VH-VL binders against Peptidoglycan editing factor PgeF (pgeF). Designs and how they scored, part 1

Scores and structures below are computed, not measured.

Target 1, 264 residues: Peptidoglycan editing factor PgeF (pgeF), of Synechocystis sp. (p74606)
Amino acid sequence: MTMGDDLWGWQNINGSPYLTCALLAPWPHAFFTRAFYPQLPEQLITYLDPQGKAFRVKQVHGDVTLTATEIGQTPLAPDSTHPPADGIISDAPHQGVWVASADCTPVLIGDLIGKRVAAIHAGWRGTKARIVPKTIDKFLALGSELKDLRVALGPAIAGEVYQVDPWVALEVGQSVQAVQKLATEEQQWDHLSTMVNPPVLPDAEPEKYRLDVRRINQLQLLELGFAQEQIAVAPHCTFQMEELFFSYRRTHTKEVQWSGIVSY
Below, numbering starts at 1 at the first letter of every chain, in headers, positions and changes, except where a header shows other numbers; Kabat numbers aren't used for antibody chains.
F is the ipSAE of ESMFold2-Fast. E and O are both the ipSAE of ESMFold2, at different seeds. Each is the mean of both directions, binder to target and target to binder. V2 is 0.75 times the mean of E and O plus 0.25 times the DockQ between their complexes.
[cut] marks letters that were taken out.
Atom coordinates printed by the task and the answers are left out, and those that the model quotes come from them; centres of patches stay.

## First folded at step 1 (VH-VL)

Design b01 (framework fv_burosumab)
Fold by ESMFold2-Fast, scan of step 1:
Structure b01 (fold): chain C 264 residues (1-264), chain A 125 residues (1-125), chain B 106 residues (1-106)
Amino acid sequence: as target 1 above (264 residues)
Amino acid sequence: QVQLVQSGAEVKKPGASVKVSCKASGYTFTDYYMHWVRQAPGQGLEWMGIINPSGGYTSNAQKFQGRVTMTRDTSTSTVYMELSSLRSEDTAVYYCARGEDYYGSGSYLNWFDPWGQGTMVTVSS
Amino acid sequence: AIQLTQSPSSLSASVGDRVTITCRASQGISSYLVWYQQKPGKAPKLLIYDASSLESGVPSRFSGSGSGTDFTLTISSLQPEDFATYYCQQYNSYPTFGPGTKVDIK
């Protein structure tokens, strides 16, 4: 499988680079780099939509997605000014929805007809819990049609460097229906490691594996009926591209970059 | 209210096996890893291993490989830790403890909250 | 395995005193350090995670600091209920605990 480098373009604002995806061209959007730290969504939205209001959540690595309206109606997380969730869907114009990352996959989605947008924080726990499919279900419940959705999986830690414990790789892999249906754990490992563009890669260290979380999310979307042309997967690795991205696995520090998309 | 309740104290002879239970309540049992930690009398804390209640997959500390078996029953929200070939140095309080995630680590190796009340296992001749 | 040491092994202090406990790792662990409080006959209780983040419900007199190999737990004004043993734990690798610091009230 070919990752779409030609779908991804570098942009610049005040000398600082940020990434955009051609599939999301109808919406103001950005996958911001570390160059924008320490600016928060409330500042960053002014680069995308000067009339926009920024929405964000206290990310807890779960599977909950809230609409912008639901954010105002949900109890705050302990010691936070935001409710706990890992995804946001717009439900009015000029709403910017934002997620932070430093290795976890930021997923931005737009609806070509309904004009609603979403941002999802998809780490391995959220991916295992199927946050992206659950968010798609929420789009459909709000009136969106699958054929009108465009999904971009942004910069994240790449499979070739994301060393994980075997049960993490297996449990995340089991979130894929084709894997879950296999009779034995041995068959599941075989499928995950030998399929085209495999999401589980061997590691030099015994009893360790490398996991491609973006590939798992792509497989989940394909199983829902998305065409390959509706999905863009960034080739950028947050761990390897140190000059452009924060990476928790690399530094164990809490600085993040933000990704956002604005409805209209 | 999140709570972990462990089985009662055990007295075993050297060479026997012991099986300690830990029943979880107040949260979704399959959403969190469960760890086992022991503490010999007057000594510090020692990590024994981890189980994922969702898939039942386990990893044990090297010191306990071959002697520790961890299992779970999702219908009762209970995890079990069985330690075989008991020796006098296995006399300890055994704790179960829920694993918390740390900011996108991609690892189960985090901090523990809450803890069970502990189960005293005494190995005597 | 990553070894942790704590200093002092024990101390006695009066109510209102500032108490400082240190934890040192045998290799760099970034901020992957936790502090627990254990009262006699009870399970450990989470106080501080990620070296400096105070757990919800824990009194503000407790604070943590440090990164890399050297970490500190501070109790700004010791209270009678703070009699306990305090443990550090790392999670940069398979979990290991420090040997504990016993805090006795004078």
Scores: ipSAE 0.013, ipTM 0.467, lowest interface PAE 8.1, mean pLDDT 88

Design b02 (framework fv_burosumab)
Fold by ESMFold2-Fast, scan of step 1:
Structure b02 (fold): chain C 264 residues (1-264), chain A 123 residues (1-123), chain B 106 residues (1-106)
Amino acid sequence: as target 1 above (264 residues)
Amino acid sequence: QVQLVQSGAEVKKPGASVKVSCKASGYTFTDYYMHWVRQAPGQGLEWMGIINPSGGYTSNAQKFQGRVTMTRDTSTSTVYMELSSLRSEDTAVYYCTRDEGYYDSSGYPLDYWGQGTMVTVSS
Amino acid sequence: AIQLTQSPSSLSASVGDRVTITCRASQGISSYLVWYQQKPGKAPKLLIYDASSLESGVPSRFSGSGSGTDFTLTISSLQPEDFATYYCQQYNSYPTFGPGTKVDIK
């Protein structure tokens, strides 16, 4: 039995399945499935906290994380009702923070002592730009301690099926400091493809690779000093689990599922 | 400055194949999806399909299933659209167009367009 | 496939007029709608994305509104360069285009 299987559980609301993670048990949270489409965070939060207020951003595949207060103070994206960012940190009780995904990794974080929560949208571009480490830095700046943080990397496109060009695999891999420090690209490729649970897998097609973006995010967290027990990685693949998840790689449609977590 | 430059006009006989090229410049070629859209004389716009230049993944409109093939060459920043078994009703201007791509669940606003390639199918 | 209809199919207007074009979707598409302008012999130009967001460099006289199934493009004070055909396009699934609305000189 793998650690990921033990930590992840299916729940149900009115016949519709959603996923939870045991590491985030202190906080109302969910990785919602396609069954909840087209409900938005403002509706979904009522399943988690009837008193909760939902916060979301205009996701731009960047590296910016805003607090709930900063969302109200940041200029809106052009002609949008939401400011541009890809992560949100709560700064008061009863705040639900939400990200949409259809292959990109939804990352939910809780602080056991500081009582803050966060949601991050981490696709390959955001992962390359180190949005998750930057969000952790923001937690620390707000008074959180690393040892009190719990991180769940939710359903996303699995490395087994995420075919990418070599430059994508290498540039995302180079976001890991241990990789970046290696003297040659040959050494970087070797490390990425031979380490324990390698984030870069061979592909049957010549000059192609398969990339595990969740594994890269996990490696970034481990480099910051997280213990493995503080990090949960979902075994669920959005591309392969068609009945449960939307996948942009599979269908090229704009339908998304939402993931959120609520502060207490 | 972003530019999409397409190959020149083609005249083909029914049953032939045509391959239109579109060379991209002014941005990182593999960061944006590319679509093909056609327009018959005096008619509206019709979507044909999408290609991800990074992974090479394609999806084509059902109407063109089995007849359209989209490919790319990353070394020349060029996408290709090949349409086989041509009929007179395939006479149209064919456009390559870049997916804008950076918003929530990114993709499908088409921000830059090639100049178009006129394909005439006549007996 | 999601089908789009546009109303009217054509209209005649004078410089300075307020012009309104409607696009209707066969099913809900949230805000995933784009408006394009196409002049004769030219490729389409992106005007508005996400139903109401003005593309950079597009004059402020153009505006979009709507969500779900009903969408509107408005030109507040028509200029000579605005005589063109206007297309809506949905992107809640694979792209489909409306049939176009031609804006002619009166």
Scores: ipSAE 0.014, ipTM 0.457, lowest interface PAE 7.8, mean pLDDT 89

Design b03 (framework fv_burosumab)
Fold by ESMFold2-Fast, scan of step 1:
Structure b03 (fold): chain C 264 residues (1-264), chain A 125 residues (1-125), chain B 106 residues (1-106)
Amino acid sequence: as target 1 above (264 residues)
Amino acid sequence: QVQLVQSGAEVKKPGASVKVSCKASGYTFTNYYMHWVRQAPGQGLEWMGIINPYGGSTSNAQKFQGRVTMTRDTSTSTVYMELSSLRSEDTAVYYCARGPDYVWGSYRYEAFDIWGQGTMVTVSS
Amino acid sequence: AIQLTQSPSSLSASVGDRVTITCRASQGISNALVWYQQKPGKAPKLLIYDASSLESGVPSRFSGSGSGTDFTLTISSLQPEDFATYYCQQFDSYWTFGPGTKVDIK
């Protein structure tokens, strides 16, 4: 698989660092760090595309992805300013699509030929519900071809520190079809813990596991037929890199960083 | 509305077991952790353990390991706490309390926002 | 295990008084601290979460402050319904309660 560090580069705006991925070079994009807090997508987009319009949703840790047009058509939750969803796909030029995170995986996608982009908020619940595969299906329905898509899985809580209950690890693992088809839960645990770059690791605490949500999302993409070269996985851990990222698991505060990508 | 309703008071002999129930209503039962906390007469609150109702996984305070068993029934939205090998010092009010919506990863606070009314367990010879 | 201590263990106060209760952790816990109120014969009630965030429906006379190891619960103008025992709780590593502070009528 590609070495994540080879594809990922630090950039700077007025002393504030942000991360970019070489696979997404055709599109203005960024995985912003905590240094940009409390700036919102409407301000952050000016660093990427001065003509761009920002789109965001009320993240609910589900499996729904909306197009920019559908965002305007979706009924709002009471006392909400944004429709509930966890992914956004552009459907016109100069649309910036944005997701917030503080441990959950921000996923940015670009279509080299169809020119549409997407941002997805993929926590463990959304990953279990296969939000990334569902978003890929939506790309295909809109006319994209799988071979033209490039996917970057950004900074998120790393598997080595993401302690979860067994049911979380097993349910998220079962979202991978190769796992789901195994006859027993014992076989599913064995597969998840012994495969190459295993997404489930043992924990020192009894009855706990460590879960690599980015790895599960990568496995879901590979099952859809993506080539390894179309997928970049960031090596950056939001929990461990305190200077650069907010982490809910670390601080239990609701401060977030934003990741976005702009269509053209 | 969100509510936790516990089973009634119990009187047990030393060496017996007791099983306390806590029935949840008004929310998605499997999305929230459930904690058990006890309080001996005139004493403070003591955390006993946590259960994830979604898969049934548990983690218990070291003091109670080997004696406490937490289970749930998703069809009735009920959690259970069973304490075995009862001693007189286990006399207490036992509470269930709802933990965070960690299932959604929603940046929710880690407080116990809803509590059951408590179940008095008396252990006497 | 993280130990919590509360000061004072009890106090007597009059309606209208400003009351301060402290909670100290044996190690740094960031803002991973919660405050509960318990009235005689009743279950505890959530007051403050994340050290300083007021729970919905709790009167504004209650406030929390602090981070790391030292935390304070303040009642700016004590009311008759505030006579209760107050507990702090940490959630940085498992869950531990403080021993409680009893607020009695003077």
Scores: ipSAE 0.006, ipTM 0.464, lowest interface PAE 9.9, mean pLDDT 88

Design b05 (framework fv_burosumab)
Fold by ESMFold2-Fast, scan of step 1:
Parts: structure tokens; sequence; C-alpha cells
Structure b05 (fold): chain C 264 residues (1-264), chain A 125 residues (1-125), chain B 106 residues (1-106)
């Protein structure tokens, strides 16, 4: 109930729930739940914009973001009908940009003035490689201004349950410039574990850590000069909210949910 | 054709360094992570580390910390693996291997869908 | 840190035989297991990923099963080109490989 007054709200189509974010209200958008499986972006876009065209890529856990036009110009990934990338930016009206996830963070972005939108697949590898900052740079190159951007970090595996090896936590943490500038790994661990809302949490198992990938992405955005009020972070965990989301860490199955946003 | 082509066989003395190259073609070089895996004669496979060709960032297996350096050159679509302070135990075939599109997942790694032909490195006196 | 063991270390079989190879992990890895085929002098070839998903172009006589700590690779009717060494690999943490199972002609 109170979710409608918060940034994140549940919506419904024919009994199937999906999530929206108030910061993205100007754009048709959704973080779809498992209830919409096995519908693909080409079908899902009809719920958002009947005249919209869906764009998607072959996700490779990298740091490449393509514009809708560049998707048509990029060679296809092996054994795929789509080019390899992990982010998409619109460059015309009525373009829906989509990313799939089952634990990785779906990031949806809109430009209030320039009217372009983006969808980014930000797992731990893409986050380590700074795909979100690189996509922001691409927005700026296309004429967007930072102050006009609104970013929503959607449902993903929560830090409380995302057990990782030390090297994963450290390398993802080092993608944050404030961490990378610290002289020693000891200082980097201390900072990641003791800062406000720390992205690295202790784990009961020795020599393991828990990693909050959404928090790392939020920190990267804040370092670029985003204000807190331009960024929304979903409180939803794909691993723990089994009824609503697929989670690869939980089931190791091929099922995904889609998140998308449409330009106007 | 999608392929990885590695440099030719090397013979080195103990204490030397070796640098193996792996040239990618037929796909977007910066869109896939690249791993290095070695295999001693008659033995099994051993993972050495990973590089992101886009940013050049690397992560090495703990056993090889300080001895392995991985780099890339985006203009030639080539990754490199340099192993220093060579020992006779480093005699092996060294493979580069592309991490396949394993799916949309927060899992730490995936499977290797494309392999180089291997580079034999022999370390002897 | 995750160790993989394979059984048997080697086996001899005839064309047409059903061959089963097992891989055991020292701790739970869900379905994060991959099978490769390696022929002498060649690089490994991907057969199966995510424990049971057959790679495109791999013959249907190959199948994988299992989860957690116990996994199997089955070749339902061995062909001459299947004589090779088979390796399992986990990716629940940084990659580690099993020691291999050599499938020889009887």
Amino acid sequence: as target 1 above (264 residues)
Amino acid sequence: QVQLVQSGAEVKKPGASVKVSCKASGYTFTSYWMHWVRQAPGQGLEWMGIINPSGGRTSNAQKFQGRVTMTRDTSTSTVYMELSSLRSEDTAVYYCAREGDYYDSSGPFGYFDLWGQGTMVTVSS
Amino acid sequence: AIQLTQSPSSLSASVGDRVTITCRASQGISSALVWYQQKPGKAPKLLIYDASTLESGVPSRFSGSGSGTDFTLTISSLQPEDFATYYCQQFNTYPTFGPGTKVDIK
C-alpha cells in the first residue's frame, strides 16, 4: 500500500504484477516479474507503447552500450540474432530498450530534456568494468546533461545474500574511484566494509564476503556528480523474493525477467 | 569465422619470462572476457586468470599472483599472457579461452565456448 | 578452493557402448558445472554447460545431469570420434577443473 507513496510501486496487468519507479514516471517503463515469462521484449513492449519498437542485445557481461542505430550497424554475436552488448540507448522516439536479468541489476535511465532512455544489464562483471559510468558518458556525448538524468536500479540479488569470493568483492569494490585511490588493499577492504551503507558485508563462512552490487553502482553514479534524488535503488531481492523473481543464484535455470523503458 | 589464434611454441630457460599472444577474430573483441588456462604434459587443466579486453582489467588465480601479467591491445584484437620467473613446472600448453554468453546471471564465471589452439612453452636447462 | 574429482580416471569401451563419467565437487555448486572433450594435441571442446545444457552442434548422444555435488556425463552410444579425455569444470567460484577421464578403445 505505502509503496505507491514511495518511489517504487507495484502495477498489475491481468493479475500479473510488475514494478515501476516514480523517478521514471515520464517514460513508459517496467521491471517485469517472473509472471510474464516467457514473453520477450517484442511482446512486452505492447503493454508500454503499442507503436513502440523493441531493441535488445546479446548480453555478454561486458561494458559496451550501443545506441538503437548502432545495434543495426554492429555484427551479430555468434549463434545469435543480436549484437553483443550489455546496454542500449535510444536515439529516436518510440524505441523500447530492454535488458534481461535473474540477479544482475537492471538499470533504467531517462533524460527529462533530451528525451532519450537507456537500459543496462549490470552484473558484477559489468559493474567492475563501469558499464553504468560509460553509458552516462555516452548520454553526455549525445547531448544529455547530467542534471536531467534519472536512474533506477531495479530488482537484483541483495547484498545480504550474495556470497562471493574475496577477489570478486575487492575487484568490484575497486571500480569505485574513492576505493581505488587508497594505497593498500587493507585500506580498500576497510573502506568498503565500514562506509555508510557498506557494499561489502561480513559472511558467516570464513574467507567469504557478501557483495551489494546495486550499492556499488549507486556509488559510481554519486562519484559522477549525481544527486541522491536522481537515483532510485529498489529494495527488492531477486534471490529472496522467489514468488516474484527468477534468480540464477537460487535455481541455476535459464529463466529471466525483462526490464524496459520506451522513449517519447 | 570466429576464432582465437595463438603465438608459436617457446623454449625458455629457468628464470626467464615468456609472453604468449592470442589474436581474436570474427567477433567484437571487447564484448567477451578472456581467460587463460594451462595444461602440463599428460596432466589436467589449470585456470590462471581472466582479462576484460574492454578496460584491460585483470584477475589472476591466487597461485599466480605476482608472476602472471595479462594485457590486451584493442587495435589488434590481441590478448597477452606473460609469465615470469619460469620453472620447469611451468612447462605446459597455454590456452586462451573466451567466456561464452553464459546467461544473464550474477554468477562469478561461465563456460569457455571458444579456445585458442594452445601454445607449448617448454622450460628446461 | 573447490576441488573436483572424476571417476573413473580411465575406461575402455567399444563403439555402441553406453559410457557414464562422474564428477564430484568438494562442496555444493548448484548446477554450475561444465563438460569438455579433449582429443590428443587439440584444445578442449565445450560439450555441456550448466550441468545439463547441450552446447549447439554437440550430438544428442551426449547428456549431462546432476546438481549440488554429484554430476554425470553420459554418452548413450559411443562413436569412434568420442574416444578422448573428458573434463568437468565448475564456475560457482573462480574456475577449477577435474583431473579428467580418458575414454580408450577396448
Scores: ipSAE 0.015, ipTM 0.482, lowest interface PAE 7.0, mean pLDDT 88

Design b07 (framework fv_burosumab)
Fold by ESMFold2-Fast, scan of step 1:
Structure b07 (fold): chain C 264 residues (1-264), chain A 122 residues (1-122), chain B 106 residues (1-106)
Amino acid sequence: as target 1 above (264 residues)
Amino acid sequence: QVQLVQSGAEVKKPGASVKVSCKASGYTFTSYYMHWVRQAPGQGLEWMGIINPSGDSTSNAQKFQGRVTMTRDTSTSTVYMELSSLRSEDTAVYYCARRGYSYGYKGWFDPWGQGTMVTVSS
Amino acid sequence: AIQLTQSPSSLSASVGDRVTITCRASQGIRSALVWYQQKPGKAPKLLIYDASSLESGVPSRFSGSGSGTDFTLTISSLQPEDFATYYCQQFYSYLTFGPGTKVDIK
């Protein structure tokens, strides 16, 4: 189910690589690599839109998405200059919306007709809480139509290496409506591990499992009625591609890369 | 109907190797992980490792790293556990046991083999 | 690694007695706890899974309860065939057995 190499392309700024997605071609956007550390969104936006203003939030692994206007109206998180949230939707031209990651899935969205964009930080907790579907609901409430949305799930820790405890895999899997409707946890687990491109994989280590968080987010989008061609899933693994990406699972350090998209 | 039948008792000298077999019947052999658990006389249960019969992937408890090898033969529905460089402390009953549900989060054992007594003496 | 402790380590009881065995985990394991019965010279037998679910074919006098860190196995009216060693096991993170509780005749 990987959308593969056809949709994803490497670009370069002054010798530093960054990733773009063809589905998001109408919008200035990037999934930046570790090569841009320690630059923040306020600097990175100048590579995408010299007139752009950067918006970011204090990520708390929750399910809240704020518009750019709401960011200015929301109380700041304790000991932070930004309000607590894990997603941002633009509501004017030249607004760049940004999320940080080091294994969690950065999700970038654009509306072909309404011109608004979004960035979402979707780790396993946010995915369990359905932040991506909730953000789509917010797009629709603002006047977007599902058929006009394009979604890119960027570089994140791959399912093949994301070792988790069984309860994490089950609870994240239960966020998928088709799984939740099954009568027993035995049936839910069976479905998650035997479906096409299963989001839960067996692990060599006993009583551990591997979880594909991007696949769970893709399943949530498909349930909302997205066509497969509206969704791009990056084949890039932050854990395995250490020259290009920071990975908390690999190093347990606080360094992050940024992903952003700018409205017009 | 579902059964796990193990090979017979073994007596080995220190430094030797022992290979215990566990033949499964009455279910789809490749659909369930197989565990090995041992029990020294008068002692509790000690988990040794797990094998995936479909992919032949294995994972062993740290204590047995480098000494235990688990293999399977899908044509005979048989799992093997080989323990090398035997010590007197390896004297135990060795059990194979099927995990309750393959690929599920369930980590209980049913059924169990009847056990194989391995005695390391002299 | 999650460590399991059982109390008591052994007990003596008479037929008809109510027997309670406890299992404590070193950290929260939700309901990921299993109970086995082992009779002398035999392989262990599954009694209870998911802390409180009775395995098919196991007598109703056996019951399990608890969640998080504290779990109990109860035999409401001990029968002659129940004299055995009982083990708890967790599957929340890896696999760990408790040290066992031996139930002997008084």
Scores: ipSAE 0.011, ipTM 0.504, lowest interface PAE 8.7, mean pLDDT 90

Design b09 (framework fv_burosumab)
Fold by ESMFold2-Fast, scan of step 1:
Structure b09 (fold): chain C 264 residues (1-264), chain A 126 residues (1-126), chain B 106 residues (1-106)
Amino acid sequence: as target 1 above (264 residues)
Amino acid sequence: QVQLVQSGAEVKKPGASVKVSCKASGYTFSSYYMHWVRQAPGQGLEWMGIINPSGGSTSNAQKFQGRVTMTRDTSTSTVYMELSSLRSEDTAVYYCARSGLEWLLSDYYYYGMDVWGQGTMVTVSS
Amino acid sequence: AIQLTQSPSSLSASVGDRVTITCRASQGISSDLVWYQQKPGKAPKLLIYDASSLESGVPSRFSGSGSGTDFTLTISSLQPEDFATYYCQQFNSYYTFGPGTKVDIK
């Protein structure tokens, strides 16, 4: 498929823009913009499903995904009213699952046959830890089939502006099995920087690189056997599109936007 | 032991520049942001800016834009704060302080500035 | 820029007293507020993060509460080592400190 330009559309609620993806058309869903701040998932779900119940977690940049039922069974984080996790999978109708972001990749997933949905918060640490593949494994364990899944990687900091230290780029890159299997770090660098749509780009500053975290997540999904047509990657950069998105790299402030999807 | 050690006191003339260092030890340098906070004699704390030691990205308070430059050296686990065009009102103790990494801050998982340097007195006098 | 105000600017108290310090933000900051203690000649020490979470190693007599624009730091039974200046600090949009509240011995 294309880089996702044809799959992504802007919508409006009371003059405030939000983004949708055609691959997720069967499910009420949205990648909300900064225009909806400070509304929380409990309010935002009413735009998607008036009967819906919102589920969210205390995001810790780990690799844990919980079902809606497991959220009720998991001890709360010490400083939060929510349990620690970075992904949520629905396990009943009318459940909205939500993740917050301000540069990290929000990933929304739907199962065409099994009807379950998921939201994942995938920053560079979660991507290195393979949270998206681990969430797919959980879908399969719950009875989903890979061919029925549709994945949208939403607005996030783009590789062209995401300056990182070499160790970050290499360690995140090594989460891709094709990279990890290469014998030397020199071969790994070469592969990451010369492959089609390379996830690691050169930087003008010596000993720095630019990292495309969405591309790494896309590569992880392709390695699991997803067809390219099952994956949509948003072309939108949270850092560069400041009128539409919060970006922690740009401002070092804690405002976030929410992305969610509702089961039926 | 987690520790931040700053360079020694400095006396500067108006119009000069000062560069204060902050050396980190006892933790992974690239896993925490570093802030610079100053305090004029008998006054309160004033935030100056923040640097991500991993990528070197910075964000400064509006009051100091154009005069403050923050850098780091990953080989020595050291952060620097350079303040140019010094004025008498820049006389203050300058502190470095670490805080949680970018990901913790963005997701309402912030522990404040939990480790501070001992402070560096910068005196600007003619 | 978000402004923080603290009240009172100073207070005098005796050992064993209950001390309450307030911090008010010029706009909503959720629970994105931290409290620090600073003793003369020393760097600040973190006491409370996320408005109400007690930092490890800080005595249980310290507590924080509030959300949005109004926040409170309480010391339930003041001890000799608690005479200090207390600062609130927001991290919702950039980072700003309140002007401080000095707690003096009575």
Scores: ipSAE 0.012, ipTM 0.441, lowest interface PAE 8.5, mean pLDDT 89

Design c01 (framework fv_canakinumab)
Fold by ESMFold2-Fast, scan of step 1:
Structure c01 (fold): chain C 264 residues (1-264), chain A 124 residues (1-124), chain B 107 residues (1-107)
Amino acid sequence: as target 1 above (264 residues)
Amino acid sequence: QVQLVESGGGVVQPGRSLRLSCAASGFTFSSYGMNWVRQAPGKGLEWVAIIWYDGSNKYYADSVKGRFTISRDNSKNTLYLQMNGLRAEDTAVYYCAKPDYYDSSGYLEYFDYWGQGTLVTVSS
Amino acid sequence: EIVLTQSPDFQSVTPKEKVTITCRASQSIGSSLHWYQQKPDQSPKLLIKYASQSFSGVPSRFSGSGSGTDFTLTINSLEAEDAAAYYCHQSSSLPYTFGPGTKVDIK
């Protein structure tokens, strides 16, 4: 039984499907499908909270997460109407925080007691840079407790199809502390490829690997002390489910789907 | 600041091979896909090839498929174009071009920096 | 592939006159259209990205508009240094394609 089977459910708005996660039931949230393109967060939030205000950033594949207040205080990215960051944390009620993806992992987080929510854009670069752990550190600095957090890793390119060069697999794998502390690269490769639910899979093509970025993010969360029951990993692959999701690896087009969560 | 410097151009006879290089500096080369774009004398711009940031995927214009090979060395911040079976119609200035981020984040997919170009002349 | 066409091919213009260049795509490309300027013996330079967003340092006399299949580059008051070829470029899908170019000359 996969952990994602019971937690993930399809919903529908006027014939268009979107995905929700039971761990995030306390908050209005959605992982929207390609059916909602080209609607932006400002329009999509009306499906979740008509009173809500949408927040988004110019995604740069880095490790910076801003609060909604900090977004207003941060200089705009060059040639953009939004500041550069890859994560957003709410700091007031009725704030919807949003990230775009087309293979990168959208991560939605809620705090059951502190009431704040977050959205993170976690591709391989951001995962290597540990954006998810850094965002968790920011939750804790704001007064959240680890035991109250619920994390959903949404639709993304699956490890089974994400072919990468060895250096990408190794560098992303090294973001896991248990891996980084091993003495040799040979030991690191062995660990990444033989552990339970290994994040690095063999590829038919010589000198290539397949990388499960969602699994790496899950491992980072487990290292911080999260219980498995606090983390949901979607079984949905953006590359393989072409009727539901855009995938940059599949088409090299710029269309994206949005994922968001609203504070109360 | 960002710099792209092409080299390796010259005069070659039809059917021969030539290898172009593009030395990149001023940005994290390994985080960006890279492109080759060419321009025949007195003509317009023609996109030639792209290589992904990690070298894992490549795409070519139909006019060069099977003859040209794009590659990169991230440890040396260098982009390459191996040109085989050269024809008179391959005569052009070859530019390496940097996109912003190589990703479908919805904001960044334009050629923000171009090299100075290197001239390839295919003649008898 | 997506074919881009530009109009006019060539335009000779008096200084301070308004110049309008049109780019048309064979299918919808949203706002994934960018404009480049190329002066003689120089590399292309980005002017406008995503149909209407000015690149850093580009003079305010340059502006872009349009979406879908029809796009326009406008030079509100032509200066001598604007004599150049102008190219549109689509990034909506591979293979990337350029328009054939519009040459703007000074009378």
Scores: ipSAE 0.014, ipTM 0.444, lowest interface PAE 7.6, mean pLDDT 88

